# Ledger of designs, part 10: VH-VL binders against Sensor protein DivL (divL)

Target 1, 212 residues: Sensor protein DivL (divL), of Caulobacter vibrioides (q9rqq9r547to758)
Amino acid sequence: NVSYELRTPLTTIIGYSELLERADGISERGRNHVAAVRAAATQLARSIDDVLDMAQIDAGEMALEIEDIRVSDLLLNAQERALKDAQLGGVTLAVECEEDVGLIRGDGKRLAQTLDHLVENALRQTPPGGRVTLSARRALGEVRLDVSDTGRGVPFHVQAHIFDRFVGRDRGGPGLGLALVKALVELHGGWVALESEPGNGSTFTCHLPETQ
Short names: E, the ipSAE of ESMFold2; O, the ipSAE of OpenDDE; V2, 0.75 times the mean of E and O plus 0.25 times the DockQ between their complexes.

## First folded at step 6 (VH-VL; framework fv_ustekinumab)

Design s15
Fold by ESMFold2-Fast, scan of step 6:
Structure s15 (fold): chain C 212 residues (1-212), chain A 122 residues (1-122), chain B 107 residues (1-107)
Amino acid sequence: as target 1 above (212 residues)
Amino acid sequence: EVQLVQSGAEVKKPGESLKISCKGSGYSFTDYWLGWVRQMPGKGLDWIGIIYPGDSDTRYSPSFQGQVTMSVDKSITTAYLQWNSLKASDTAMYYCAREGYTPSWYDAFDIWGQGTLVTVSS
Amino acid sequence: DIQMTQSPSSLSASVGDRVTITCRASQSISDYLAWYQQKPEKAPKSLIYAASSLQSGVPSRFSGSGSGTDFTLTISSLQPEDFATYYCQQSYSTPYTFGQGTKLEIK
């Protein structure tokens, strides 16, 4: 049930729309109200897209568009997209990529989507002054993409359920984000892992097999 | 409206079995850990354990392990706390509570049931 | 198990007073600490999570601070409805443990 994902942004849109309707005209304050409505609408659109993507995966209907992807470009592009949010949150966002990782075969859009969800999760978990690191390394038969943070960590009893659907959605948590990460990585033939100790950050790893 | 509604008060004799319930509504029951807390008359709060309804994963306090069983019925969004053989020392108020999501994961009971008073005496 | 000790066990205060309650953990629990308020014959109510984050609907006169082993709950200007018993609770590891409670009474 996705009611919580839709309810909160809808309530925000309605509230700000009512405030705007009571305004004398389009003022600076009115512009701020419109910005808030737009932000809530954008969040709702993303939530709907995540729900549709998950439904498509569940139905076995999501076909990957496999291409050659330079891993360093994948990480640097993810960093660029998240840089503003990282700066706003007072968090350092770094990329560390092994020189010889090279290329992987995968769906660029879906792998970018996967990294975006992991980075968003890491930034949400990391207080000002902390660090989020995107890194990649090659291992036997696979490439590993890591998103590490110096944040709060994950309680031990939660770690087994962290990729379950709708976890954290009512508190601005991942909702479908981490579940979608798992689904998209598994669609590439890979798997996801978490290493975390409460109070000492988290590392999420996407294990992607080499495609010959 | 998010609610946890517990079953009514129980009066039992030592040695009897008992199962009390906690029904969740207004939220996705399988997405939240659910805890049980005991409060003896005039005493503080004592954690019994938590259960994840999605797969019935349980974490018990060592002092309650083997004394009670936590379970769920997902089809009616209800959690249970069960004793096979009650003792007079089981007399207490029993609360169920949902472990809420913080921006940094689960770590606090944000919604509580009204409590079930269990009295065990001969 | 992690032991939680509150101080004081009870205190008397007047409306308008600043009240401070302390909670100590027997080992570091980072910020995995919550505060609850319980009124007579009622279920506990969540006040603070993650040591310092205010629960939705809780008045801003309540605040939490601390990390590691020492934590504080502060009520900046006591109101009549604030007379209750307050509990801290760690969720760093199972078993979860509560403090013994602090009873806040009218002076």
Scores: ipSAE 0.485, ipTM 0.759, lowest interface PAE 2.8, mean pLDDT 87

Design s16
Fold by ESMFold2-Fast, scan of step 6:
Structure s16 (fold): chain C 212 residues (1-212), chain A 122 residues (1-122), chain B 107 residues (1-107)
Amino acid sequence: as target 1 above (212 residues)
Amino acid sequence: EVQLVQSGAEVKKPGESLKISCKGSGYSFTDYWLGWVRQMPGKGLDWIGIIYPGDSDTRYSPSFQGQVTMSVDKSITTAYLQWNSLKASDTAMYYCAREGYYGSWYDAFDIWGQGTLVTVSS
Amino acid sequence: DIQMTQSPSSLSASVGDRVTITCRASQSISDYLAWYQQKPEKAPKSLIYAASSLQSGVPSRFSGSGSGTDFTLTISSLQPEDFATYYCQQSYSTPYTFGQGTKLEIK
């Protein structure tokens, strides 16, 4: 079990980093170093999970646990998980959900994972004073989940390949995040889209079928 | 380390075909756009185009569209710039360059090849 | 296409001087601007990306600023190795375009 073998040492590194942050006599410089180590270990853990998830999807081994999900809860929970990072970055994180969106059939864990990757991408691209909006609306036969940001936008030549990126660019980029978004949405029978103009933000849309 | 190594200087006659190369090493070749830039003797830099090695998607400058072809061979991490019929006006230094990653998107050439001098004369 | 114009086309300076080179875009390019240094018979070297971000390994005396249409490259204290030609380049939209270059010469 590769997952277990990799997660155990990472959990240990994260745990000891947290303990060291609480230790008496730590200098300000030392606290900054410990925070950097913990952040790097947390990012590595997420990268490992992403690699394993993509491998499972590629092997045809990821089975969805389909259930009834309230779309408003899905968006509000995603907002809650990202709120502290948004506030730290000086970015407004908002949820706008149509009254009649209601329920969707899908895998709650995998849809939450999809939204987390989109929100993390949006926050990375949005400077202080900007805004990230999670929204949902129902259309005939589908539900659309949007993550919109007022950030830097995506260069036109990159837009066609933004979901094709696998491993992060030189070991530090968004990695498999957007590729996983595409894979997970397609596993639900849906599709993903991007609307962006450089300098004027981006909107990532997940089109999810009304029923699986 | 991360580097781009280009093929050696070429001396050709007008009407001849030519294919020059740019070999990437030290990074994931298919994850970065690769650009080509021309510099005529004593002149500035002219952008030819960019290619995405993962699927060979290309974006050409209108002034080079149809005059030159960009391609890649992923198995040997090599990009190519090709002319079917050279002209004297093609005499120039040709650079390949990797478009770097900054934040989440590419937006500048961070690694450059050493250049390939192409001379076309009768 | 977006035209990039640099000013001045050439500049003479002495070691220790503060040097400023300007680049103007024919339309707004946000911060999609890079600066390159080229020494005679060498390939260009990346200095700055996203208008103001310094490339790794580039000395802190180099800095970039600007957004929209007007951009500057500043060298706070010129060193002997800084005499070269400098180019700005926009990546806002294809075709990418370079400025005509600014040649920095010994006074």
Scores: ipSAE 0.507, ipTM 0.765, lowest interface PAE 2.5, mean pLDDT 88

Design s2
Fold by ESMFold2-Fast, scan of step 6:
Structure s2 (fold): chain C 212 residues (1-212), chain A 121 residues (1-121), chain B 107 residues (1-107)
Amino acid sequence: as target 1 above (212 residues)
Amino acid sequence: EVQLVQSGAEVKKPGESLKISCKGSGYSFTDYWLGWVRQMPGKGLDWIGIIYPGDSDTRYSPSFQGQVTMSVDKSITTAYLQWNSLKASDTAMYYCAREGYGSWYDAFDIWGQGTLVTVSS
Amino acid sequence: DIQMTQSPSSLSASVGDRVTITCRASQSISDYLAWYQQKPEKAPKSLIYAASSLQSGVPSRFSGSGSGTDFTLTISSLQPEDFATYYCQQSYSTPYTFGQGTKLEIK
């Protein structure tokens, strides 16, 4: 429950930063500094949320709010949230969804969180001029959500540990993103997979059981 | 803050066993691969292998496979490099190094000070 | 195994010089290349990772470039403390391999 004590001051910092960005009388350099502070505070808020979510999962206390979700909406909404970052990085962000994938039963917030972490990872690994694709397909007994990138790939020795906690911790954040993806997908009764060859991109797949 | 501290120099005879150590501190020991590198006197760097302390997953160079064993003791954040039977050709400086930096562990960012192993009669 | 070849094996230079060291991989290694500096009787120090990214605390006069098979380490204005041996290393696949080293000596 310490999460609320940490989130409150951070929400205040983000709120005031947003107000300052719109304020009259602040210089352009000052607006850029405020934007940087807000971006950092937003990233810290996400990192805190990830740590607290993982702690809740570890305690067996995360209950999923299962609902019917249109898979195409799930992917399109994830694309929209990441579009600005993709454009700033010079990366093409595309959605490819089979028209008949339809509905899946799951927790919309947690599946959106899962896709956000996979897209953030893909964008971080993809140089300018590359491509990240969000796709979905229905197979026997499951729906597969793929996030594929044309980036640097994952070294073979790392692939066995890619979903471990704190991978990438030294570059910022707690390094929980992919571990949280695995945990959230497994809470849905599914599993995660990676297909990658170093230098030739990566595809992360969330296998979600078919429910109707 | 972050450092790797290796055990002291060793002088051994051919046929003797040896285990040298590398103690990590100031970071999460189980989150980083740890590598071993050999440097023979006056020569360049030879990669021995890497070990992932979280589960003891190992990758050896083919030239060192079966010649030396990497292991870890997570409770004391220490990695080991071990020989069952030393040869004169094992005389070298041995470095341990943490693999870090990029999102996918792609460079040795922190190095131990080295352990000099001398094998002679 | 991936072979890493450095050029030159040694070079002499003066303080203030621009120094270039090259490293060639026997096959494409994308950007999985690091550069290390080693001074006599000391452990190597990391300079560059991911072919072009500076390690924290490394002076801006050091830069790395390249991708695929051809890589370059440049020191834009050589300082007295830069005289050392430099190594490239690939981490694209195991076994990791180092170049043979380039010894940078005072002219």
Scores: ipSAE 0.468, ipTM 0.777, lowest interface PAE 3.2, mean pLDDT 89

Design s20 (from a3 with heavy chain R103D)
Fold by ESMFold2-Fast, scan of step 6:
Structure s20 (fold): chain C 212 residues (1-212), chain A 123 residues (1-123), chain B 107 residues (1-107)
Amino acid sequence: as target 1 above (212 residues)
Amino acid sequence: EVQLVQSGAEVKKPGESLKISCKGSGYSFTDYWLGWVRQMPGKGLDWIGIIYPGDSDTRYSPSFQGQVTMSVDKSITTAYLQWNSLKASDTAMYYCAREGYYDSSWYDAFDIWGQGTLVTVSS
Amino acid sequence: DIQMTQSPSSLSASVGDRVTITCRASQSISDYLAWYQQKPEKAPKSLIYAASSLQSGVPSRFSGSGSGTDFTLTISSLQPEDFATYYCQQSYSTPYTFGQGTKLEIK
């Protein structure tokens, strides 16, 4: 079991790093080193999970746990998870949800994962003083979830490849975040769109069908 | 580590065909756009175009569209710039360069450059 | 096409000087601007991307600033290895365009 073989040593590294951070006599420099090690191990664990999720999807082995999800709760929970990172980055993180959007059919864990990747991408692209907005609305036959930012935007030639696997892999993680967004939304029978003009931010839209 | 290695200098006559190469190593060749830049003797830099090796999507400068062809061979991580019929005005140094990006973000600067291929076209 | 104009076309400076080179775009390009250094007989080297981000391995004496149409490259304390030609380049839209270059000569 590859998953077990990889997660076990990471759990050990994270655990001992936490214990070392609480140790008596550690210097300020030592505390910073331990925090860096723990952050790196945590990021590696997330990267491993992304790789395993993509492998499961590719094998046709990811089964969705479909349930009724209140859209406003989905967006507010995503905002809550990202709020501290947004504050540290000097970015306003807002939720704008029509009160009549109501419920959608989907896998709560996987839709939360989808929003987390989109929000993380938006925060990474948005300089201090900017804004990231999570919003939702109903349209004919679908519910649209938007993550919009006032950041740098996406160069026109990159827009055709933004959902490709391993974009940015050599300079940050496995490069699977946006590829996973696409795969998870498509697993729900939906599709993902990007609307961006360079210099004017970007909006990623997840189109989710109203089907049983 | 990460490098682009270009083919050697060429001396040609007007009307001849030519194909020069740019071999990438030390990185995922199909995940980065690759550009070509011309520099005429004593002049500045002039952008030819970019190609995405993963699917051969291309963007050409209008001044070079139809004059040159960009292509790739993914199996040997090599990009090509090709002329069907050279002119004396094609005499220049030709650079290939990788367009960088980071953290699933992009920045559209050429971060790694080949050493250049000098092409001389004279009668 | 977006035209990039650099100023000055050449300048002379002494080691230790603060040097400023400017680049102007014919229309707004947000922060889609890069700066390159080219030494004689060598390929260009990336210095700055996204108008103000320092490329890995580039000395901290180099900095970029600006957005929209007006951009600046600054060398805070000129070193002998800094004599070169400097180019700005926009990648806001295709075709990408370079400035005409600024030749920096050490007195």
Scores: ipSAE 0.483, ipTM 0.767, lowest interface PAE 2.7, mean pLDDT 88

Design s21 (from a3 with heavy chain Y102T)
Fold by ESMFold2-Fast, scan of step 6:
Structure s21 (fold): chain C 212 residues (1-212), chain A 123 residues (1-123), chain B 107 residues (1-107)
Amino acid sequence: as target 1 above (212 residues)
Amino acid sequence: EVQLVQSGAEVKKPGESLKISCKGSGYSFTDYWLGWVRQMPGKGLDWIGIIYPGDSDTRYSPSFQGQVTMSVDKSITTAYLQWNSLKASDTAMYYCAREGYTRSSWYDAFDIWGQGTLVTVSS
Amino acid sequence: DIQMTQSPSSLSASVGDRVTITCRASQSISDYLAWYQQKPEKAPKSLIYAASSLQSGVPSRFSGSGSGTDFTLTISSLQPEDFATYYCQQSYSTPYTFGQGTKLEIK
C-alpha cells in the first residue's frame, strides 16, 4: 500500500521535527536530528518518484531515450553517488569493469536509476566492514551489470518474491526499488536475476541485450 | 494500527473438518508472509508454516505437510488454516503472525501476532 | 532441520537482577534469530529480530547478541512485568524452529 509507504517516512520526519523543536539549541544532537529529518524527506521524495515512475510504466507511457553509454562511466558514476552513504555505513564500495565491455545501447537516466536502487539495496543489507561491488561483463549477445554484496543474504523463501512490489520496506525504504529495477530492465528487453545464499551475501544481475 | 484478528474458540469431535481465520488490517496484506504457529497446552511454540498472500506460495513444516492447509482470501485480507479431519492431537492454541521487515529490510521475525484461536478436539 | 536449544529451561530471579538466556543452533544461522516473550494465556510478543535489533516499543533493558550458532538475550535490570517465558526462533531456512522456551520465575 502506497499510503503505508508514504506514511512511514512522514512519521519519522514529524518525530524528529518535534525533537528538534524541544532541543536546547544548535548542538551535536540537534544537528543529528536535522540530518535524520533531511534523510527521511529525501527518502520520501524518492518514494514518490518511484510510485510515479511505476504508474507511468504500468500505463505503458514510459518511453526510453536510447543512447550509447560507456558502461565503465555508468558504474563509476553510480559509485560516486553512493560513496558517502557507503562510508557512513562502514562499507567498502568498489567498481570492477572488464576492459572489453565498452558501450551499451540504453537509457542512461533509467540505467543509472536501476543501479542506484541496486546499490541502495546492497548497502542496506551489508553490515559495517562489508563490501559492495559494482561490476560489468560482456557475454554472448548481452552485457551483465552485477551488484554484489557481502551482506546477510536473502532468505530462500523470499528469493522468488524479491522483485515484487513493496517487498523489503522498512522505515524510510522506497518499497518499489527492486520492482522498479525489474520493470526498467525489462523495458530495455532484458531480465534480472538474484543469486544468494542466506548469511553469505547476494548478487543482483541485470542482463541487458546488445540490441535494444 | 497493524493488527491480526483471529476467529473464536472451537470445540470439535475427531474426524470433523475445521477452518479458522486470521484477518489482517492496517498494512498491505499481500506484501508480507503470514505464519501459523501451534502451541499445545503447557508446551512451547511449534511452527506450522508460512504463506505469501500475493501468490499463495506456501512453506510447510514437514510435520504439518498434508495434515493442514493454509490459504488466503485477498479481497477480505484474511488467511485460513484448515483441517479435513481433526484428531485429538490437534488440540492446541493456534496463532497467526506476520513476518515483518527488519532494519535490513529482509523478512526474519514475526512482528505482529494474532490473539490466538483455541481448538479443542475431544469426543 | 535446524534444532534450537535454550538454556536454562527455567530460571528464578529477583527484580533488579541481570538475567541472561542462551540459545544454540545446531548449525550456523548467521543472524537470522528472533526472541519472543510470552506471558501466561497471552500471544507471544516480538522483542528482538536479526539477533540484536530491538523491536519498536521494547524497553532498552532488553538486548540481544550473537551470530552463527550461539545467541544471548539479556535483561539488564529485571522488572516485575518481565516474568514470562522467552523463546528464540531461527528463520535462516524452513522449517522455522523455536527453542523449547525459558521460563523466568519470581525467586
Scores: ipSAE 0.565, ipTM 0.790, lowest interface PAE 2.6, mean pLDDT 88

Design s24 (from a3 with heavy chain Y102D S105G; at its last look DockQ between E and O 0.54; V2 from the best seeds 0.00; counts 0 for: pae E 2.1 > 2)
Fold by ESMFold2, look of step 7:
Structure s24 (fold): chain C 212 residues (1-212), chain A 123 residues (1-123), chain B 107 residues (1-107)
Amino acid sequence: as target 1 above (212 residues)
Amino acid sequence: EVQLVQSGAEVKKPGESLKISCKGSGYSFTDYWLGWVRQMPGKGLDWIGIIYPGDSDTRYSPSFQGQVTMSVDKSITTAYLQWNSLKASDTAMYYCAREGYDRSGWYDAFDIWGQGTLVTVSS
Amino acid sequence: DIQMTQSPSSLSASVGDRVTITCRASQSISDYLAWYQQKPEKAPKSLIYAASSLQSGVPSRFSGSGSGTDFTLTISSLQPEDFATYYCQQSYSTPYTFGQGTKLEIK
């Protein structure tokens, strides 16, 4: 498998980098160099996974496993998976979902993946003391899943390009995550939007059709 | 190594056309907005505009709208600033610069700058 | 257009001094403010983005503060390589205007 062939050397690099970071006798400068290597390898591994998922979608090879999904559970599980990262970053991670939103038809794994990317993005962009909120509502023949943050917002000129494929950024950044969000939501027959005023946070909304 | 390398100095007459270049290397050229900044002799910095190489989306300062054209050639990772008819008041140093990105979100600050291209326009 | 006004226009200081440069926007720009350093015949270099975030590789003696309309760049202990011209720039709305500059000179 091509995925395994690409991931094995990266796993080795990440593993040995972690060992070196914790080793005695490594200078602080040496630890910084090793941390940079580990960060780059981790970013590459994530980019490879996202590229492979995007390639499957582009080729029409990703078949959704549609099931009934309780929206409140979807949001609560995403919150639980990200809670430690939010706490480390000093950010409040909340869920605001009325139970009567009910069920949607979708692929639980892929919708979880979608929310994880949106939450990761929101946490990255929200300084300590800020808030990230997962919410949902049913309206206009669809369910809307919102990930909202109180971060710096998105500059106006950037907003039209936020879902582009940002492969190979030298500092990390969102990579392919937001592009994959768009692709996964579109596979469900939906669409994603951004609402942001610079200085006043951001809200990403997944519009999922009510009937599929 | 991330670099922006600009074309060499130019000496021109009023009314002539000119196209100067900015070649990016060491990074994903289409993933970052690239801007142009003018500095007239002994003066401060003037924002000309920014261009997104992925689709050539452009935003110009009103002071420069219609006066210059920004463009890119993605195949050689090169951006251009072009005048159809130079004026003596176009005499300046011209910089290209890349907008940066960080873990906390988007910011519009330029993080990498070209070395500058001196343009002299005189009769 | 948002005007950016720097104070002072020039400043004399000695190595080891604490230096403060201010920048005022004609309207609120939240924290969408950057600081650049430019030495003669050189391209500008980014110091601070988002009002207070230190650009990678910039010494910790540089710091930025402020939000809204009033912003400050501080150099806590001036070094010989810090003598330069400093510019602020807003990135809240296009055109992304610069301040007129502050020339920091050796005393």
Scores: ipSAE 0.532, ipTM 0.791, lowest interface PAE 2.1, mean pLDDT 88
Fold by OpenDDE, look of step 7:
Structure s24 (fold): chain C 212 residues (1-212), chain A 123 residues (1-123), chain B 107 residues (1-107)
Amino acid sequence: as target 1 above (212 residues)
Amino acid sequence: EVQLVQSGAEVKKPGESLKISCKGSGYSFTDYWLGWVRQMPGKGLDWIGIIYPGDSDTRYSPSFQGQVTMSVDKSITTAYLQWNSLKASDTAMYYCAREGYDRSGWYDAFDIWGQGTLVTVSS
Amino acid sequence: DIQMTQSPSSLSASVGDRVTITCRASQSISDYLAWYQQKPEKAPKSLIYAASSLQSGVPSRFSGSGSGTDFTLTISSLQPEDFATYYCQQSYSTPYTFGQGTKLEIK
């Protein structure tokens, strides 16, 4: 399929870039260039996945594979996946999960994808020395997943549109990440929210029903 | 090419109505807030307001609230600034400008500007 | 409303000079500060956004710094084409507000 055709060469580029980053005899400047290639390829892969997933969702063709998911594991796994990027960015990545949050019914892969996008967004917006926190709580018949950051926040007039599809971004590539988050959460019968103050970080919230 | 093209200069009398335009091209018109800025002759920049073409959400400066009206026609990617009754004090250059994204994806500076529309109001 | 105060209102300098313009906000605006350049009978041009990020196509001799209430635009080595009026603008909250401008003239 199209995804495979695009992902395969990107995987190759990423893989060899990583090898070169570890290779002997490469200047610091050269190593930086290789790192840039790796980063660009990785970003492209993610962008392609986002576009394809969004298209699938728009077509009504994305079916969720519902299972019991331990919420704490969901957060911890997301933390683990993002740990390296957080460290490179000088950002503390923490998980705060209540012990009684328990299980939810949902698609583990898609919820992981959701958290990955939120965490990636948070890390991108958080300067060195900052903090990104994944948290979860159960209340009022739902499970709430939060990704909080200590970044620059979101302007008030932009907040209402933060989950929109931004096609025309000149700085930062395609803006489907948060739109995809919204779409995936809504597929679960939930909803997303943002709480933010300019200069005081942001909290993105996924409200998920306890049962599907 | 991303650009904003504004309508031509206007010469009006006090009490007349006026609607000037700003056409966006080369980008997703509905995805960017669009601002209007006034510059009186020999003076600095005055923020009038911003409008989101996607849903016509608006924010006005208190100084301009009720004095002007911002609107958009998405079908032709055009924004408008209008007066119902011009005053001599409205004589100025009027700029439209796109509020661009930063690298993190948030809105920030006006990165694209129209060439300006000179409005002259005199008896 | 947030007031933006630039300093100085005008200055004279020579080609090659290091020039510094400051902008002070009446309250903290984090890094929601932009700098613009305007030449006579021309529209403003974006130079700096997010206090320190250089706009695409802008020469590296321009730089911005600051956070909170105090901000600075620096031209490391003034070029002939840099003589213009400069404005700071906060986008922290509406209404957006501009500084009163700094006119940079040839000495």
Scores: ipSAE 0.779, ipTM 0.890, lowest interface PAE 0.8, mean pLDDT 93
Fold by ESMFold2-Fast, scan of step 6:
Structure s24 (fold): chain C 212 residues (1-212), chain A 123 residues (1-123), chain B 107 residues (1-107)
Amino acid sequence: as target 1 above (212 residues)
Amino acid sequence: EVQLVQSGAEVKKPGESLKISCKGSGYSFTDYWLGWVRQMPGKGLDWIGIIYPGDSDTRYSPSFQGQVTMSVDKSITTAYLQWNSLKASDTAMYYCAREGYDRSGWYDAFDIWGQGTLVTVSS
Amino acid sequence: DIQMTQSPSSLSASVGDRVTITCRASQSISDYLAWYQQKPEKAPKSLIYAASSLQSGVPSRFSGSGSGTDFTLTISSLQPEDFATYYCQQSYSTPYTFGQGTKLEIK
C-alpha cells in the first residue's frame, strides 16, 4: 500500500519528463534538465522499491511465487536489460551458459532482481575495456549463478561485510543492492559467496537449491 | 560536517590502564571501518588496526595484537583504544581515522582524521 | 608484511618547483595506495587514494600515478603551504604499512 502511494507520484514525474523530452518547442538546455530530472526520479523509484522490499523481507511478509525457470533465459534477459549501460561504460557484457543447466525452481521476478543488482554492481566496479560475465553451472544439489567482473576487486577486510547494508547517500541513494541479493537468495533456500583478489576482479555466486 | 573528535592528552605511569576515545559525527558511523595509527615523537606513522563498528570485527597489526584493544559504542558513535598496562614505549600521538572509499565505493584509504591524542607514559 | 620504501627521505625545493616523491612496494599492491600530507603538530591530511584519485578539496597541483610496485606523488608548482612531510600507505592487505616519510623543506 505504501509502495503504491510512493510509486504514483514518481510514475507521474517520469511520464511528464518523457513527454517534455519529446516536445518540439523545448530548448536543448531544457531537454538536458528534464533528462536529469527523469534520471533522478527513476533512481529514487528504484531506491524506494529496494527499501520497501527489504522491509517486507525483514517483516517475514515476502511470499515467493515459485515457478520453473530456464536458467539460460534468466541470464540472457538480465544481459539484455543491462546491455545499453554496459556499452555506455565501455564494458563487454557476456553470457556463458551450458545447455545442461536447464531449469531451476524459483521466483522469476526476484531472481531477475537479484541478477540486476549484481550486474549493476559489476558494471560500477569495471573500468572501460573490462568485462562482466554472467554464467551458470550445475553442481550436486544446486545451481550456481555467477556474475564475474575484471574490475578492481574487493579489499580482503571488506569481503566479510560486502553483503551488509550500506547506505550510499554520497553515491546517490541507499546502498542496499548486495544486502537485498543476499536476502532474496536466502529466501530461496540458497546462499551467496564472493571470490575476489584485490586488483583481479570479483565473482559473486548465488547458490540455489536444485529442482528435484 | 564529517569529523572525528578525540579525547584530550593523557599523562600516565607505567602499569596504569588507559582508554582513549574517538567520536564520529556527520556520517553513518556503522558503515565505515575506523583505524588507529600511532606516531612516536619525531617518527613516522605506524598502523595499529581497524574496526568495523557495525559488528566490531577487528584487524590488528601483529605488533599491537594483545597490547591494545579496539572497541566501539554505537549508541554514542564512539570508538575506543585501550591498554590494560601501559609501558614507557607507548608514549606517542594516537590518531583515529575513518577508512573512506575508492572510486567504486569500497573502503580503502583514510579520508577523515581525528586531531590526535597525546599519551605520555613516564615516571 | 608488505614493505613500503619512500625516496628521497628529504628534499629541498623552491616555490614554483616541480617536485616528485616516489614510493615502492615490496610486492604488487595493484592501486591500493594512498598519499598523506602532515604538517608539524597536525594530523595527517588525505591527498590521494587509489593511487591516482585526488581527494576532495585537494589542489589540482597534486597528482598521483603508478600501479603494482612503483608509485609517484607529483606537485606541479610548489606553494609555500606545501612544505610538509609526505607519506605513502598501502591498504592491499593487513597489516597496512606506511612509507617512512619524505620531508619537503624550503631551499
Scores: ipSAE 0.588, ipTM 0.796, lowest interface PAE 1.8, mean pLDDT 88
ESMFold2 (binder alone), look of step 7: mean pLDDT 91; pTM 0.938

